# Designs tried in a protein design chat: VH-VL binders against o75368. Part 3

Target 1, 113 residues: o75368
Amino acid sequence: VIRVYIASSSGSTAIKKKQQDVLGFLEANKIGFEEKDIAANEENRKWMRENVPENSRPATGYPLPPQIFNESQYRGDYDAFFEARENNAVYAFLGLTAPPGSKEAEVQAKQQA

## First folded at step 1 (VH-VL)

Design x01 (framework fv_daxdilimab)
Fold by ESMFold2-Fast, scan of step 1:
Order: C-alpha cells, then structure tokens, then sequence
Structure x01 (fold): chain C 113 residues (1-113), chain A 121 residues (1-121), chain B 110 residues (1-110)
C-alpha cells in the first residue's frame, strides 16, 4: 500500500501545493494510498524520520513532506515524484505495475525489449 | 507538562569554556529539535544554533561557528551547549527552546527559564 | 545589528490598538510563512504569542493577531491592557535553514 507522509498544518504554501499534487495524482489515477499526517501524529513523524534514507535527508536530518513509501520501502520525495511524472514512469517510481494499455506500460515494455 | 530544565548560573573567566544543560520532560525528546538563544544584559534575542534530538545534526549561527558545540544525550533527554574561548561580550542569559521545525512548522513553543553566564576577570 | 527591523518602542493607552512591524527580506520574512512573535516580561523567558504568521497557541488572548504583507510581518494588540507592557520580538526562518530575530519592541502602556 502506498503511504504519503504529509503535514496538515504546514506554514509553507509550496509544501501544501506539493502535497496536493502528489495526493491528487494518486486519487485521479485510482491508486490506493494511506495519508500519514506528521503534524498531528508524533508516531508518524518519528517513523518517517527513521525511514527516510540518509541519502535523501537535508543536512538538518528532518526530511520535508511529502515523503512517499510503498509499504515500508522508501520511494522518494516530491522532486523524485515530479521527475518520475515527467518521464511517464510514476508506476515504476511507486513500485507498482503500470496498468495494461497505459502509455507507461508501453514505454516500460519497449525499454526492456 | 512540557518542561525544559536548565543548569544553574555560571561565572567564568575570559578564555574559559562553559557547558549549559537543558533537560527535557513531558514529550518524546527525539521528535523535536532544541534551539539555543542568548540575550546579553539589556539587549535583544540572538539565535545561536539548533540540534536535532533525532540524529544529533546541528546548524549553528555563522557568527559562532568554531566556538559552539551542541550535543544531546537521548538516555537522559538532555541537550547541551558548549561555548569556548569566552569573552566579556558572551555575558548573557542562555535559553534552550523546543524547536518544532520538521519542514512545515518553525517556531519555539516552550522555553527553559534561562542560565545566566557571567564572563569577567 | 538585528537581521529583522522592528521599531524600538510603541506606546498606547488602555483599550487602544497598537501594531508592531517586522521587516526582513525575501530570504526570510518574504520567502516563508514561518514568522513567530514572542513576548518577554522583565526577568522572564520569552513566551510564544504567534506562530506561522497568524496562528495563536492555546491560552494566548485573541487580542493578539498577526499578519504579513511582502517582506513585512505585523503583530497587532487590540484592547491594550497593562499586562501587555513587555518587549516583543519577531523571528523568522531563513533560506539558510537558520533563524533570525528582530531587535525587539518595547511596548509601554500609558
């Protein structure tokens, strides 16, 4: 299951827009996900901080929302999501199989040929 | 509920070092940061730096770079701030404060009562 | 010098409204919605009054309100009371992942 760690009370309009962009994409494409609010829930905040890899952390050690996981496997932050979306590779980015007949499935099939 | 208990007042000579402690209680220590802020007599607030209680990562004010070290002890939920090569203009009340920054909120909601450090010959 | 500019003093009579400005740059106040305000009475630690520009912590009177326009944040105290006499400091997060404070404003209740 896809899990998106977000902050409901962000003072940053940029962070709020990034969160809505990720959630909106998942919802529009009928991809099941769980929203994990780190602003309201200290356990969610702690889990996210412990499970974002060192390579993906700012110098301060506090990763910025949104952060995306499939089950417990880290998938990436907003920048990684945006890049995957531009490359028509969001399902692969999320660790999911693209639906048959989709443009992404066609691209993936061609790349492996 | 949430409390930050600071160590007592210190009197130091120029050139000495001082280490101030800040013991946290009433919340999950590793879920927040600790910022250190000082205030010289009759002067305003000056931010010194902060430390993540999660992993010990620090970020210091450029003015204090090379003189300050911030550390944590998660077993006692205590943050420390050490200032070296003390000068008379380091005389100030030193505060620790809980820092809520995790990418979406950035402010100091609870403050310690302050530790007076006097640097004099 | 303080990084954020505040007036040194503001005075008012009981029941009046006063406003304190806090001016920075696009790398702090103008770039982020992370402005907070602190009240300090003589001999006491600062107390959070406003966070994230306009939000009040529980227990802070609704007479205190915050706003921001461009590079300037403002704290307004309505229905001024004797106990509001204190120093007020603004603070902002910066593009360097640091914090800066204003020089402080002494509020005098006449």
Amino acid sequence: as target 1 above (113 residues)
Amino acid sequence: QVQLQQSGAEVKKPGASVKVSCKASGYTFTSYGISWVRQAPGQGLEWMGWISAYNGNTNYAQKLQGRVTMTIDTSTSTAYMELRSLRSDDTAVYYCARDLYYGSESYFDYWGRGTLVTVSS
Amino acid sequence: QSALTQPASVSGSPGQSITISCTGTSSDVGGYNYVSWYQQHPGKAPKLMIYDVSNRPSGVSNRFSGSKSGNTASLTISGLQAEDEADYYCSSYTSSSTYVFGGGTKVTVL
Scores: ipSAE 0.005, ipTM 0.609, lowest interface PAE 11.4, mean pLDDT 85

Design x02 (framework fv_daxdilimab)
Fold by ESMFold2-Fast, scan of step 1:
Structure x02 (fold): chain C 113 residues (1-113), chain A 121 residues (1-121), chain B 110 residues (1-110)
Amino acid sequence: as target 1 above (113 residues)
Amino acid sequence: QVQLQQSGAEVKKPGASVKVSCKASGYTFTSYGISWVRQAPGQGLEWMGWISAYNGNTNYAQKLQGRVTMTIDTSTSTAYMELRSLRSDDTAVYYCARDEWGYSYDAFDIWGRGTLVTVSS
Amino acid sequence: QSALTQPASVSGSPGQSITISCTGTSSDVGGYNYVSWYQQHPGKAPKLMIYEVSNRPSGVSNRFSGSKSGNTASLTISGLQAEDEADYYCSSYTSSSTLVFGGGTKVTVL
């Protein structure tokens, strides 16, 4: 299960746009996901802050939403998602198997072979 | 200029309802939450509840559950707090305050001036 | 009663340091790093002085500092000045997803 940590009340319009971009992509491609709201739920906020890897944290401050996980496995932030989308590698980025017949599925199969 | 402007003082009788407004300016209203905090004369601060200006989600203090309703109007960047079935011990200055960092109701960086609500027979 | 315990009053002379305690439980102050401190002058709205235990908003003097040990958070005012005379309130997020305030501390500059 893909989990996206978002803030329903963000201090940044850029964060809101990034959240909508991620959620919109997942919905448009029929990828199942759960929203984890850190603004309304302290446990979600604490979990997100504790589980974003050290090397993925900003130099100052806390990691900002959206943050993406597959179950408990960290997948990345918006910049990582955007990069994966630009390279047609979103399923790999999310830790999922690409749809049969796609070029991404073909690439995944070749890497395993 | 970042500010929250509250409606004027009200005098109500027991059993009435009051609706206080809080108009935001100088920032993107929908990027923050608004908490309501009251203070009875000579007493301390009491948190009443919180509302997200992003999606209208609310969280109310247990003591006020069932008597309070918080709403937003994004077209006017205004938050509202309605308190029903007023009692004399609801006499207080009512403040609206902006949630610092926009995540949750854990710190309030901008406050309204306060609205005095007097409940007397 | 207030959920968080603060001393009713603390006094000091100009130039001294004073500390105000704020004691809760593991379900609020002890369980989360979401403690804030507010200053209130008579007839005025509260002003945020400290958030997330020890962080200071822009424009707040570095004479104000916050800390936490176990279930007790503390606000320290160094180099006490006449304008620091005010009521000070702590607040904390709770395991019930609510917010609670301390009873307030009146700081008097002698």
Scores: ipSAE 0.007, ipTM 0.588, lowest interface PAE 10.7, mean pLDDT 85

Design x04 (framework fv_daxdilimab)
Fold by ESMFold2-Fast, scan of step 1:
Structure x04 (fold): chain C 113 residues (1-113), chain A 122 residues (1-122), chain B 110 residues (1-110)
Amino acid sequence: as target 1 above (113 residues)
Amino acid sequence: QVQLQQSGAEVKKPGASVKVSCKASGYTFTSYGISWVRQAPGQGLEWMGWISAYNGNTNYAQKLQGRVTMTIDTSTSTAYMELRSLRSDDTAVYYCARDYYDSSGYEYFQHWGRGTLVTVSS
Amino acid sequence: QSALTQPASVSGSPGQSITISCTGTSSDVGGYNYVSWYQQHPGKAPKLMIYDVSNRPSGVSNRFSGSKSGNTASLTISGLQAEDEADYYCSSYTSSSTWVFGGGTKVTVL
């Protein structure tokens, strides 16, 4: 299960757009996910902050939403998602198998050959 | 300038319902949440609940669960708080306050409405 | 009764420093660094003085400072002035994703 940590009361237009980009992609591609709201739920905020790997944390301050996990496995932040999307590698980024017939599926098949 | 304009004072009978409004201006309404806080005459502050103007998610104080409903109307930038089955001890000034989640994850109540007095009497 | 414990009253003379305590549990004040302090003058809405334990909003005097140790948060007002006479409330986030307030402290400037 893909879990996306988001903030429902963000004052940042950038954060809101990034969250909607991630959620919109998942919805458009029929990928199941759970939203974890860190603005409304302190336990979600605490879990996210503690489980974003040290080498993926900013030098100052807290990790910012959206943050993406597959189960408890960290997948990345918005920048990582965006780069994966530009490279047609989102399914690999999420730890999923790409749909048959996609360009990403062709690349994955060639790598396994 | 950020402003939260609340509806006028109300007098209700026990058992009635009251719906207080809070009209926001001076900021992007859907970027913030609204908390409701009440204060009985001569008493302290009591948090009632919160609603996100972004997605309508709510969280209510446990003691008010089942009696309170919070809603938003994004077309008019207005938040509402309805309290049902009113008792005399619901007499209070009801405040709306903008709660803010910034990019660092902080939440606090910097901007408050001026309050709406709700009197419950027989 | 209030969820967080504050003294009912604190008094001081002009120029003195006073401190108001706010005591909770590990599921609120002790568990999170989301403690705020509000000043309220009679007939007025509360005003944010401190957020996230020790941060001051723009426009709040540096005479106001906040701290926390274990389950107790504190608001200190240095150089006490007549206009500081007001009610002060602490507030904390909780493990239930709710907010709770202290009972309030009336500050009297003698």
Scores: ipSAE 0.007, ipTM 0.619, lowest interface PAE 9.1, mean pLDDT 85

Design x07 (framework fv_daxdilimab)
Fold by ESMFold2-Fast, scan of step 1:
Structure x07 (fold): chain C 113 residues (1-113), chain A 123 residues (1-123), chain B 110 residues (1-110)
Amino acid sequence: as target 1 above (113 residues)
Amino acid sequence: QVQLQQSGAEVKKPGASVKVSCKASGYTFTSYGISWVRQAPGQGLEWMGWISAYNGNTNYAQKLQGRVTMTIDTSTSTAYMELRSLRSDDTAVYYCARVEYTYSSTYYGMDVWGRGTLVTVSS
Amino acid sequence: QSALTQPASVSGSPGQSITISCTGTSSDVGGYNYVSWYQQHPGKAPKLMIYDVSNRPSGVSNRFSGSKSGNTASLTISGLQAEDEADYYCSSYTSSSTLVFGGGTKVTVL
């Protein structure tokens, strides 16, 4: 299951837009996911901060939402998601198999040679 | 100026309910939470719970679960705390306080406090 | 009992440094870096002095500092002044997503 850690009370327009982009993509492509709100749930906030890998943390402050996991496996932040989307590799990025007939499945098939 | 203005003192009988109001001004109400803290005469501070002014989500202290309800009215920038089934040992000054809990803000530090509302529970 | 343990009183002379301890468990002070300290003068609402263990709000004197080691957080007041005479409370986030307070410490300036 895909889990997206978000902040419902974020005052940042940039964070809100990034959250919308991720959730909108998952919804539009009918990918099942669970939202994990870190603004109201402290266990979610603590878990997210402890499980974002060291090399993916900012030099100062805390990791910012959205943060994406497949079950307990870290998949990436918004920048990683955006790059995956640009490369037609979102399903692979999420640890999922692209649906047959999808654009990504075609790209994956060609890369396999 | 950032302020939290609380309703006036109240006297209640055991078994009654009390509802204290906390009106915010000078900041964007929905960007913060409101925490409720009480202090019995001559005693220490006791946390009761908090509510998010953004979405109304609440979390209450275990010992008050089932007796307390916290609500907000965004149109008037007012938070409310209702305590039911009052006992004599609920006699206390009740405070509301602003809580910042965003990535760019103070976490769980209550930086702005109301002046307090004395609630007396007796015969 | 208070959830967090503080000494009932601490005293010092003007110009000296004093330290107030706040001891909890791994489910509160030891488990999270969300410790705050409040100053309360008689008849007044509490005032935030320290948040997130060691951070000062704007307008709070540099004489106030916070730290934490294991299950114990500490508030240090350097250059003690008469106006520092007050009750001081620590507070911590808990594993139940709640806040708890210490029992409070009365600081007396001799």
Scores: ipSAE 0.000, ipTM 0.543, lowest interface PAE 15.7, mean pLDDT 83

Design x08 (framework fv_daxdilimab)
Fold by ESMFold2-Fast, scan of step 1:
Structure x08 (fold): chain C 113 residues (1-113), chain A 120 residues (1-120), chain B 110 residues (1-110)
Amino acid sequence: as target 1 above (113 residues)
Amino acid sequence: QVQLQQSGAEVKKPGASVKVSCKASGYTFTSYGISWVRQAPGQGLEWMGWISAYNGNTNYAQKLQGRVTMTIDTSTSTAYMELRSLRSDDTAVYYCARSYRYSSGYFDYWGRGTLVTVSS
Amino acid sequence: QSALTQPASVSGSPGQSITISCTGTSSDVGGYNYVSWYQQHPGKAPKLMIYDVSNRPSGVSNRFSGSKSGNTASLTISGLQAEDEADYYCSSYTSSSTYVFGGGTKVTVL
């Protein structure tokens, strides 16, 4: 299950855009996911902070939403998602198999052959 | 069935305020947002702003900043849009529409519209 | 003014295909895959026809399709029918986390 940690109360235009980009992609591609709101839920906030790897944390402060997990496996933040999208590798980034006939599925097939 | 029921037509004088209501039914109100879109007679659609029914967060079109306020009442599943300091060019049909709860998103269900006429 | 550019009118005969363009900039149509299209008959509220560039809501005819190339999104209506005569509006998310609409296109079925 794909889990996206988001902040529903964010006043940041940048954070709102990044959350919409991630959630919009998942919704448009019919990929099942769970939203984990850190704005009102302390357990979600605590879990996210503890489970984002140290090498993915900012030099100061806490990891900012959106943060993406498949089950309990960390996949990345918005920058990682955006880079995967530019490289036509979003399904691999999420730990999923790309749909048959897609450009990404063709690339994945060649890599495994 | 998803429905958005809007309040009735209003006639206002320049300088007055108007408050339009939008009562939602047929879905979980707090899982979505409400956007407001207006249309002057014979003109196109203009996005005014959005409010989250989940947390009450708002985002307004820049040209309306300072004149518009959007609110929700979760106990009655109702969204409100108040426009102040009315001018004749505010004469329009005002629509509420359902959108994503964290942003305005696309608008999948629309109210019938509320005609607001500003004249002396 | 932050509006998207659409042709004022497009016409076709029954059974033909027509296409409506919606041109913006890299800060809206070109920058995001969040384009939607709405159909409006006289005196009625708009109806969602396409969302997220190319997706159709349940209940919308597969004669309606959407696409995007660069800064221009397009709505195509195939097998044009008399009831398709209406105004059509595009909308896009912007880099300011707002939404803007196109000026609208009147579709006439000849």
Scores: ipSAE 0.007, ipTM 0.566, lowest interface PAE 11.3, mean pLDDT 84

Design x09 (framework fv_daxdilimab)
Fold by ESMFold2-Fast, scan of step 1:
Structure x09 (fold): chain C 113 residues (1-113), chain A 120 residues (1-120), chain B 110 residues (1-110)
Amino acid sequence: as target 1 above (113 residues)
Amino acid sequence: QVQLQQSGAEVKKPGASVKVSCKASGYTFTNYGISWVRQAPGQGLEWMGWISAYNGNTNYAQKLQGRVTMTIDTSTSTAYMELRSLRSDDTAVYYCARGPYEWLSYFDYWGRGTLVTVSS
Amino acid sequence: QSALTQPASVSGSPGQSITISCTGTSSDVGGYNYVSWYQQHPGKAPKLMIYDVSNRPSGVSNRFSGSKSGNTASLTISGLQAEDEADYYCSSYTSSSTYVFGGGTKVTVL
């Protein structure tokens, strides 16, 4: 299950836009996901903080939403998602199999050969 | 249940220092900042500054820079605010409040306040 | 001295709607969506009513709503009740990474 850690209480327009970009992509492509709100739920905030790798943290030490996981496996932040989207590699980025007939599915099939 | 328990009322003479404590419970202390906000009798709210419970970084209101120090003790989940060189116009109720955090820009839980009276 | 301008008082009758304005500049209210509103009854600590311009925390009546246009944020209380009689403060983040409060508005229920 794809889990997106977001902050519903963020006043940052940049963070809200990034969250909506990620959620909108998942919804438009019918990819199942769960939202994990770190603003209202302290256990979600604690879990996210403990599971975002050190090398993926900003200098402040506070990981910024959105943060993306597949089950408990860290997939990346907004910048990683954006790069994956630019490279037509979002399903691989999320740890998922691309839909049949897509360019990404064709690439995945060729890599298995 | 989130609680911020503040130390009791203080009476000080001009030139003295006061140190107010704020003990947090009911949440992971290091996930939030603690702000200090004061209110002089019959007046409005004044933000004094903020401390990160994660790394102890501080940001103080310009007016109080040099007179105020905010600290934390993560072992007891307690924040402290020390104000030095007290003047009569420092007489106020001093509140601690949870927030902000890096992306949270509001104060969601407040202590009950500590009255500090500065008089000769 | 308050950095944000609020009217000193606003009055209404039970069941009416009232609005409190909070005016800043492009370096605070106009520049960021980090406006919050607090209710304070005499002798009590402030209580968060609205955050990030228009969001309500759990437990706050939907009679309270927030909005912003340009440099002015507004708090609206619909269906005014006697218990709403209190002081209301707005707050905003600033370009200096500090926070400022409005001067406060006394709401009287007639």
Scores: ipSAE 0.017, ipTM 0.623, lowest interface PAE 6.1, mean pLDDT 86

